# VH-VL binders against Protein RESPONSE TO ABA AND SALT 1 (RAS1): the designs that were tried, part 12

Target 1, 230 residues: Protein RESPONSE TO ABA AND SALT 1 (RAS1), of Arabidopsis thaliana (Mouse-ear cress) (o04515)
Amino acid sequence: MPNTSSSQSFTIFVDGWLIRHRYFVEQLMCASSLDETNRISLEEQQSLVAQFLSHCLQYYQEKFASVSLAGDNVFTFFCPPWFNSYAKLILWVGDFKPSLVFKLTEVSVADLTRHQKDRISSLKSETRRKEREVMRDFALVQQSVADPPVMLAARRVGAVGMVDGEETDLEEAMEVLKAGMAAAMNNADQLRCSTVGKVVEILTPPQAIKVLRTIGQLHLRLRDRDQERA

## First folded at step 7 (VH-VL)

Design s73 (from b8 with light chain F99W; framework fv_ebronucimab)
Fold by ESMFold2-Fast, scan of step 7:
Structure s73 (fold): chain C 230 residues (1-230), chain A 123 residues (1-123), chain B 111 residues (1-111)
Amino acid sequence: as target 1 above (230 residues)
Amino acid sequence: EVQLVESGGGLVQPGRSLRLSCAASGFTFDDYAMNWVRQAPGKGLEWVSGISWNSGYTYYADSVQGRFTISRDNGKNSLYLQMNSLRAEDTALYFCAKGDTYYLFESGAFDIWGQGTMVTVSS
Amino acid sequence: QSELTQPRSVSGSPGQSVTISCTGTSSDVGYYNYVHWYQQHPGKAPKLLISDVSKRPSGVPDRFSGSKSGNTASLTISGLQAEDEADYYCSSYTSSSTWYVFGTGTDVTVL
């Protein structure tokens, strides 16, 4: 069964979250398009950025809770029904690849200082290193399928004369695999949040608003044709 | 020699204001997020406020929001805390603290602390 | 309010080990690996003892170790010595209104 109670609950959460997301994206669009005479105060810009980051963190904290309760259906989060078919083709561990944020920053902001460019370069290197760590951990999880005890247990589940202990061994191996997949996804999601938040902090509030607007708009486009969400 | 030195504390009546200063030396001050942490006599640590490297972002504990203002002057390697509408509950030793990373977002540990400056709010 | 929960005090004899727990929620200790431990001797500023759950800063003895399971982080002091008598505070990053939350503090006594 592809949907657990946990996956269904998260899908329902996402429907409400998307309504709030559209609201925040509209506020970011409005704020980023104002000329100098109509620009909102620094305090209001900081507040909008903080509210949007909190909104994004709520998504990943709710996803963390749902993934932790997913049990047999953690696999659903690697090919989520809340993304359209195009987005599903290009996902990295069930969601956007963190280093995409740097490309979105480059196209959104033209007035980066030398110091900001140096910090972004440093963070980009760190983010790519952490992406490799997530992929390495994921590869180790996948290699558990090649572990002789797991393969032996899997091959024998349907065999004539299956021994009672062999079903238990398979169940234990599958629980280790699912736990490892959940951990990999949660590490990937933490890296996503970390990368966005740190990029925002390198930028000035007006620059951050432009980047977050671009991120939010792209996210909405990747979800707009999601037939499975309904 | 890496150090933070706080100043500006003292005895003040409720409802009045004080401005705390923190002088930084021995590291590149404008690279790091900076924080204020307080400790009431005989009590535990409480984070008060933080400011990003370029003053782009400032954050406050709920207990001080709207009353305190954090600021920095990177040209002077100095951090400030403007404390308005002071209450008896604000009585504490105030520490200046440096994160071990550049960021407020997702926690650098506080690897360098000043000695603290005592603020007493009393009638 | 919003403090991480620590035991009020722990005690042990020289050479023994003690463990201090630090319990938070799924939005701080349970979610982030940004848990730090500070040692404070009377009249002194806090000193960073452990960062990022288990990392020891330069100069901190390997007798101090950190770990985390679920919503609870732990600091273990092995080979307890007289100079370990101090207050110990955990802290965790949180993206809520507090940003950094400290623990209630634990007084360590060497008997």
Scores: ipSAE 0.696, ipTM 0.843, lowest interface PAE 1.1, mean pLDDT 85

Design s74 (from b8 with light chain F99L; framework fv_ebronucimab)
Fold by ESMFold2-Fast, scan of step 7:
Structure s74 (fold): chain C 230 residues (1-230), chain A 123 residues (1-123), chain B 111 residues (1-111)
Amino acid sequence: as target 1 above (230 residues)
Amino acid sequence: EVQLVESGGGLVQPGRSLRLSCAASGFTFDDYAMNWVRQAPGKGLEWVSGISWNSGYTYYADSVQGRFTISRDNGKNSLYLQMNSLRAEDTALYFCAKGDTYYLFESGAFDIWGQGTMVTVSS
Amino acid sequence: QSELTQPRSVSGSPGQSVTISCTGTSSDVGYYNYVHWYQQHPGKAPKLLISDVSKRPSGVPDRFSGSKSGNTASLTISGLQAEDEADYYCSSYTSSSTLYVFGTGTDVTVL
């Protein structure tokens, strides 16, 4: 087969993305650790935050394109081989659970104002509601395609094999399931980006840099094969 | 009962500056993202700039980047647009617009608009 | 610069249904569900008519509805009335630093 699959093309993209990701994480670590005298300007902090958010968005937009062309490979994106074994235990719809961002914010920032805490609380409730919507919508797709295979399995098979049209019905059910999986993944990824971006907007640029540093470090840990053996 | 009132427009020569103001009332001003949207005479709407609730983040359309500066004063319930190096193509009615949510990110529904203030850039 | 494409005009008779399309790219309408519709009467400020593809703000009649398929969003006005004669603009959140882009606008004529 001379053509690269959609998942293989995405893996090639991710290799280059991770090099840039390590660079951004290093910049975020540097920016978050400097004394006030040596701190980068507010404008430079805003620029770094914007660049990192754009970098994260690029990952999910490339994944969106790859998932949309995936066909049978959509199953690979739900249990992707590019994550270590630890990451696979905590995945939600093929990547991090959006509400994890709130825990990462809590451990990264100690100086939240009351107004920021109230806004984060509201966003957390909204994010959890949207997580439930993603799972509920996907469950409805699973239920809609379960009927034909369940009925086929329950039926007594005589001397005749497949009833005329049964193979087509199973094929159609599988296509509906794949489309539903792709939609669930894309909705989950959009919620991931939305949650990070909105948390950043609630925070001041210095606070945002600390949170993004923690998020970036976690992304590296989840894709670091050294963690798999530990 | 919620309202936005723009001011500061007028006739100005190319290359000069103007500062627009928008006075907000009837809502908690610092709970919402704020925006400027313009409309050239007989033409469509164009988003110009947006600012987050705490002034932590500002965004600009490419056409005004580097020339315009958006700012807000939450204590005065006021939004501003500093327009420098004005061009003939900046001639438009400038609307102050309130986001329907607290966020600039993944939003952009503007539920409350002012009546606009006319800026005419001409010699 | 970057504008969403709308038809210049659509027309209908009272009681009829009209639909306005809003076509973008895979980086705005095709990617996000943050597509909004505005109604503007001559000499007036725009009024939010539909938010987030299909949500009606309080006070907007149920004869206004929105939908989206691929890179194209649509506004449908059923039971067209004389007061619906206005300009209609769509807008979308974008993946760029220019956060929001408006459509080219559509003039709706009743009669």
Scores: ipSAE 0.735, ipTM 0.864, lowest interface PAE 1.0, mean pLDDT 87

Design s75 (from b8 with light chain Y100W; framework fv_ebronucimab)
Fold by ESMFold2-Fast, scan of step 7:
Structure s75 (fold): chain C 230 residues (1-230), chain A 123 residues (1-123), chain B 111 residues (1-111)
Amino acid sequence: as target 1 above (230 residues)
Amino acid sequence: EVQLVESGGGLVQPGRSLRLSCAASGFTFDDYAMNWVRQAPGKGLEWVSGISWNSGYTYYADSVQGRFTISRDNGKNSLYLQMNSLRAEDTALYFCAKGDTYYLFESGAFDIWGQGTMVTVSS
Amino acid sequence: QSELTQPRSVSGSPGQSVTISCTGTSSDVGYYNYVHWYQQHPGKAPKLLISDVSKRPSGVPDRFSGSKSGNTASLTISGLQAEDEADYYCSSYTSSSTFWVFGTGTDVTVL
């Protein structure tokens, strides 16, 4: 039974996706370095932003499909081998924490209006609330599956081997946990995409290009081989 | 007291242009994404176009891309739809609709709808 | 051209329950929790009935409830009343260029 194929399939997808990703990051870097005199048209800026957001959405949709078929491999998506060792220290539900986008916005854009700052502050509060909601819902799943193994262990203090039905109960608990992990990851990924898209919408197209360039560069850095960080 | 009122509909010949307006009242207009949704006689709902709060981003259904232009004037609490190169299949009741959040992106049900303005494209 | 699939019609007697399905794909209903339901009486504008799969706006009776499983969202009307006779549309955010896709619509008849 080839139950490791979903994460391997996703890794193969990512290899091709990264080639396109580097292309988009280069376009964003080029566009963000131009002064007002040499700036590309508003239509071209909007198109570049839309293309990059679509590119990022493709990543998470493919991940969603892979996670849905993951079975035991769902654990791999929570501590993915395709991220370097540094990235693994800062992951939240297998990828970047959505509220990180606000720090990236702060370092990338210096000309925010007060109205934009107010909206970013509101969105930041909403995003942090939704991050807590993802963790709360996952904790409820973990709690619901923890009880059966604990009760089985307590009942078996004087016994050896599984009694009929006990193995099935543990298998059912494991399936509930895997489903809950997949749901948590999908909800987290949706929040990641939502947060980036909403920040882009608060910003003007030239400001958005700067933020997306920083996001794209960080994404590449988190996937650099371990020896490159020394 | 929150309301949207569309105007500008009418009978128009194929290939011509028409401009729809939507007047908003009772809410802070420049805080919300705005949308146009249409409904052909006896048919279902179709999303046409959306615009962000600051006019930074505009989006269109494939069926109207390149022909329609959405715009807004926050100082006048007004939304517009410029319709060029009209076709018979553009015949529909056009609704102005407010998103229930600040954003076009991935969230926002249409919580307030206008009465609609009828556009009939025929010879 | 791509629409969410709904039954053309459902019917029930006063006091009974009816359920309307809304089936999409893994890139809309199956992926996003941005599924909304609208009620439209003849000659009237649509009214938001349910947002974000299961949230009732202020003023909507608790007889209306929403849920989602996989690629299918459902609207359930319990304690069916004569005024519930209307067209019902689902909508979902989509990963395509259209942003929003509406369902084919369902005519609810109260017998």
Scores: ipSAE 0.609, ipTM 0.785, lowest interface PAE 1.6, mean pLDDT 85

Design s76 (from b8 with light chain Y100V; framework fv_ebronucimab)
Fold by ESMFold2-Fast, scan of step 7:
Structure s76 (fold): chain C 230 residues (1-230), chain A 123 residues (1-123), chain B 111 residues (1-111)
Amino acid sequence: as target 1 above (230 residues)
Amino acid sequence: EVQLVESGGGLVQPGRSLRLSCAASGFTFDDYAMNWVRQAPGKGLEWVSGISWNSGYTYYADSVQGRFTISRDNGKNSLYLQMNSLRAEDTALYFCAKGDTYYLFESGAFDIWGQGTMVTVSS
Amino acid sequence: QSELTQPRSVSGSPGQSVTISCTGTSSDVGYYNYVHWYQQHPGKAPKLLISDVSKRPSGVPDRFSGSKSGNTASLTISGLQAEDEADYYCSSYTSSSTFVVFGTGTDVTVL
């Protein structure tokens, strides 16, 4: 439960970001529900998509800055208080799993061409490979820092206190773990942004608006601070 | 053979228009993002504009925003740059460049370049 | 538009190694691993030498290598040869509408 300056700054940012996010989701809902006679221009559709992607990127850039200054806050970002209790159970490295975007695309768009389906399939395979790489690299960090806590636990069984130098080893292991967690989070967030942006580019602007609407609505439900986040 | 050939450059007066073309061959044109990059005489490279595979998304450098229009015709394997309201500062060799991946987003590597077509904006 | 900072010129003798730096910001080079290097001989179009920080395209000699630390990317040319005398440009992806920013360019002279 410790709150540091960087964690508090990020939660304040998220509060304002969510208000803007609700506004963008509403604009996407409006744009996606218009019929052929009332459809906004291609230029306006491209602008709305670009604005929403910029809005999402701003979230992850602010998070990157906060995580880079995080120290003990890294643990908070893996179990974030800005997500409701249900969302916390389905998170992957502190936020949505990038490959979820493909399921959201499937339920949002029915008129994909064969070319688009082939590219989505290729991107999906690449995204899943990169998800495995994020987890593998983090597992290597966890493995490298396992020894000091295990040795300390073994000594407690023997009723022996900390030996000279053990505190330094544990502190060094903890710093390596925090750095590894920050790296994993940043790599995961870059993959999240990459996946959304690339899916958007495979799609036509009208299709992208439908997908971004679904993504935005899901994000609101998972990030809704009005719900219990314990 | 993979090749890009630019055309349409020339001498033009300030305030007028010019249209550049780029003919692509040797690869599946609609599988790649396409770009225009320019180089003023004796100067460095400057990215001008990019277009996604299906023409769904177009992007421009601030210096040309509102004046230049990028377009593509996948059936003709051709890329275009419509340049309006030309300025002396637009004088440069204009290169057609193929993205090394399908995407404009999080890419920006150009693996195939044309020879360039010279645009001179002068009275 | 901001450019990535490169030294204006670098010189070396045949067989030596030279390194060209490319310095950006935490919004381009420091944030993304989409840094690319190009070689341009006089009167010719640029040629892609290195993509994504350190990846060599097919046909590029292993004498060319790339790396990145913080906001600075580097191109190293080992076993310098006369044919390496050219202008070298870095570029980085950026999240702005421009997407690509080029470096100021470096003139490599083989003495």
Scores: ipSAE 0.677, ipTM 0.836, lowest interface PAE 1.2, mean pLDDT 86

Design s8 (from b8 with heavy chain S52N; framework fv_ebronucimab)
Fold by ESMFold2-Fast, scan of step 7:
Structure s8 (fold): chain C 230 residues (1-230), chain A 123 residues (1-123), chain B 111 residues (1-111)
Amino acid sequence: as target 1 above (230 residues)
Amino acid sequence: EVQLVESGGGLVQPGRSLRLSCAASGFTFDDYAMNWVRQAPGKGLEWVSGINWNSGYTYYADSVQGRFTISRDNGKNSLYLQMNSLRAEDTALYFCAKGDTYYLFESGAFDIWGQGTMVTVSS
Amino acid sequence: QSELTQPRSVSGSPGQSVTISCTGTSSDVGYYNYVHWYQQHPGKAPKLLISDVSKRPSGVPDRFSGSKSGNTASLTISGLQAEDEADYYCSSYTSSSTFYVFGTGTDVTVL
């Protein structure tokens, strides 16, 4: 029977999402290349920004649904097969590190006001604090793998004559671990979306379009298999 | 002494325009997102519009999109709502409300509210 | 436009506890911790009662508490008093159609 696991279903979703992503990146590139006299209207700029943010949020909501509602293997999202080898070396809890957004903002926008610089500095400090909280919680989940009940249950899975109670204990331990991993991943994804959205609001719409173009281009390049050959 | 004071409401014919104002005092106005919320007589609260700190982003409820325009003047600590093509269904008490954070995205609570200004649209 | 669902009315006697539910979807209440509660007395402006699911602003008595489970947020009023007779509205940030949506409202009556 042609069957698709829930993680394969998410991979199929990502294929379609990537086609739309390339389209949005192209629109952002076009909008960011227009000079002051040929700039699209403020309303059109706000619409493009809103559409792209909605597009990015859809990815994380589908990931949340696949893990939390459909029961997909959360471990797959910490080492996603749709990222190239270069991307896998720089991942933070399965995707980009939220504070990377601030570096991308600096390289994309040269005309930040003093007021915007102050707000970005404040947000950066808050984001780094929240990154540490996510890593602290994740470390506790990772450490729980070494807890005696988990290790004892895992050790006994391969034993000849395993009884129903021992298999159930392992299943319970694995569900607790998966739930902890899913919570850490969801907290990281929420921080990613929060950081991008808040940076966008500190910026003017033309500045935001430049930053979102850079973020979109980077994400696209991290999924490009040709980057592994460079 | 943190307060918001609305003005500009009144009786107006359908199809006409009104401009509401909200004067803010007691806080750094340009550090907060600002909002308009309305309440029809005997009905519940409805969010109408929001504007971020630098006027770069404005958002509207579907019911008012294309007819209302939110704006702010940070130098005057003032928020405005330009209401065009008014309909009988726009009849409501209009509240000015301050967000408790800088952002509209993942919007914070509305921690300070004005007393409201009544808009009645009737023929 | 979608609203968060609240019961139309809740009643109790002085000293009792009452709970008001606020039910949304997995794209608002179920996804974000940006659920807020407002108290409105007749003829008055709304007052922020609880922010971010369970945070009490300065000046709000500790008998008011908030919580969230799945797609439903709850406001609990312990030791109900006559002055608690008012309309209560929840609100949530949403990613689907608008940045802010209010609940249908609940009329609390103190018998």
Scores: ipSAE 0.662, ipTM 0.819, lowest interface PAE 1.3, mean pLDDT 85

Design s9 (from b8 with heavy chain S52T; framework fv_ebronucimab)
Fold by ESMFold2-Fast, scan of step 7:
Parts: structure tokens; C-alpha cells; sequence
Structure s9 (fold): chain C 230 residues (1-230), chain A 123 residues (1-123), chain B 111 residues (1-111)
């Protein structure tokens, strides 16, 4: 990409990423329909799972790079225009909530063993704890920006503009907020990838393929602007 | 007592195969991911391969991918490493190591190690 | 692939403090809190000394401590004793294809 720093650059990346994503979802659908026939080897199933996980990680790495290089667009990743209107109410820190993966697992896999259910339950509790940690840390940043000195500085600048240092104080507060938003987004995206990867390894490869197919399909639905292009 | 005991090492010629075994005792074997780590004489540690609790996933270092196969038998509390197309560079002490979790993805430390079995690949 | 960088050797006298650095990248040490330290005496298997940056396993003395800042993790041995003379290896989880990377190793000598 000629300019890798802007949100437009990320949007261009996503267009190409979605083409590859559709390809992987089709491969997962094909593989999941053949699990009763043992048509693809265990090694091939593991390879497909690994490739899809790598594909998903690439998305979040590119998103972080775009935010880190262009701090002025961090807000757009919390209210992303590439998601359809209905999907926006489902978002948590700009993308899917990590604990949603457990619901997708339940609807995709009917043959979980007791050991798998126990491990999923434990991971679910840990994931929810980490979700709260992400939100708590971000709330502390927001609280810091909204403290009385910052609010007072904002009111005085709007009224008279008589104190030279007040604009600098507001600029500092805004940079703290941007940094906090970027950190929250990065921590949320790490938790998304972590949750999916750990769920995959609790499951057998055939079960994982079914879950990843459902995750991939949901991701496409959330980004579809109510039009079919194919 | 929690322990891992490796066996199967020895002197082999280049291009030949060898199978290593690791016998586990003192813990619930199928609750943990298992790993092979090697150390060439006078050199540092190198992770070779890992397998998840249910044999669902196996991972390999690039240096052994396509030549080595890790497997486990939870009914026998045993871990294996099938080594094919052996090279002089595979000469090392091979350690069996227990993960502290059932998965390898973002897994923790290797908390229990065997004493190792020596593999020497030479003509 | 790449290994985590450690100093080749570190030395100190009994009762002193020594620190071993372990430097990685933003994709391993700088990203994850899954940094572990292992102690290996000559002719013996490695022993887990510190897990998850700073956690001491049962039976490891308080004089061993771990920390991390940016892309560098550190192992500190306070009150150095003769039995601490050994090789020390760090390791980190990595999201690359191999999942694990070990450090180059550090030989600790007690003078």
C-alpha cells in the first residue's frame, strides 16, 4: 500500500482481506461437510485451522498498525463504517465481544465431551474477567481526562482564552485519551484472538472447523452492507 | 512422584529412522500438553515439537517439519517422537517436557522435564 | 528461527546480586506475559525457575525474581550462592508457526 498510515489504507486492506476471508470460509464449509466421510486427513484439517487463525491474526495486526501510525483515526475503529447498520449494536470495543465465541461454539458443536465442557466453562470465566479488565482500564483513562482541572481548562478556553497553557493542557488530555483508546482496542483484539485460539485447542479439529466456519460466516454477515456482489 | 522417563536414543546413521518414547507417571497424563525439547552437545535449548491433550493438534519446529512425527497414547501415559530422515544436525539430548496446561496455544511453562535420551547421528 | 538474546555470561561474588536480560521482539517478549526462566546445572535436565514473567513455582527461593519492561525480560538472583552456578535460559511464547522460542542462554559463574 502507497500510504499505510491512514484509515483509508486499512479500508483498502480489508477489501482484499475479505476476498481471502470468503475463500477460507468456503474451505471450512467444504471441510465441515466431509467430517463424517474422513475425506481430508487430520494433518490437512490442522493446516486449514492454522491458516484461518493466521488470517484472522493478520487482520488485527494490520488494524493496530493503522491506529499506531495514524492516531487521528482511532475513533473510527470504535465506530467502524465498514460494519453494517444492524451490526453496530453488537460491537464491543469496535468488533465482536470475545465471549460471543462460546455461544458460537454451542450452536456449532453438539457432541462436546464433559472434559471439553468443563474446559470451555473455565475459559469462559477467564475471558469474561479479561473483558472486564479491558473496560476497567479504559474507564480509568476516561476518568483521568474528565477530572476537574481538565474540565475547568476546557470551560475557560471556550470563554476567554486568557491563559496560554490551557490549550496545551487540553492537547495533552486528548493525547492521553487517544493512547488509552488504542491500548483498549489492542487489548480487546488480543483477547479476541486468544479466545478463538484456545477454544480451537479444546476442540477436536473437526469440531474446530465447524466453529471457525460459524465465526467466519458471522464476520461476513456483520460486514455485509445488505448487498450481494457475487 | 511426578516424573518423565525418556528412552529410545542411540547411535544411528544419516538417513535412518529412530523412535523416542517418554513414560509419564505421577499425574493425569491427558490433562496436559506434552513437548519434545532438544539440546545439541554444548549448545542451548531448542523446542522441537508439541502435542495437545487429546492429540487434536501437533506443532513442529521448522527444522524438523515433515521429518518428525509427535504422538501420544493417553491409555499408556506415553509420548513418542518418530524421527525420519535423520541428519547430523539432529544430534542432541532429547528431553520430554510437560506443559502446565492442556493446550499449546498461549500455553505456560514446562514444569516437569525428563533427564533426556541421547541421539547421535553419525556415520 | 530467531532466538531471544541473553548475555553469554554473568559473574558475581557470594551474597551479591546479578541480573540476566532476555531481549526479544514486539511479537514475543514485548507482546505476551508468557516469559519463563529455566535453570540447568551441568549434566542435568532444565528446571523451571520462574513462570509468566515473575511467578515463582513451589520450592523456588524468594531470592530469584523476574520482571519485564518493553521487549526485555530480566531474571535477578539476589544473595548469590555457590549452588546458583549454572546455565540460565529464558523462553517466550510466540504467535509464529513454532509457538516457542528459547533464549541463547547465560552461564552464571560464582566467583
Amino acid sequence: as target 1 above (230 residues)
Amino acid sequence: EVQLVESGGGLVQPGRSLRLSCAASGFTFDDYAMNWVRQAPGKGLEWVSGITWNSGYTYYADSVQGRFTISRDNGKNSLYLQMNSLRAEDTALYFCAKGDTYYLFESGAFDIWGQGTMVTVSS
Amino acid sequence: QSELTQPRSVSGSPGQSVTISCTGTSSDVGYYNYVHWYQQHPGKAPKLLISDVSKRPSGVPDRFSGSKSGNTASLTISGLQAEDEADYYCSSYTSSSTFYVFGTGTDVTVL
Scores: ipSAE 0.631, ipTM 0.794, lowest interface PAE 1.5, mean pLDDT 84

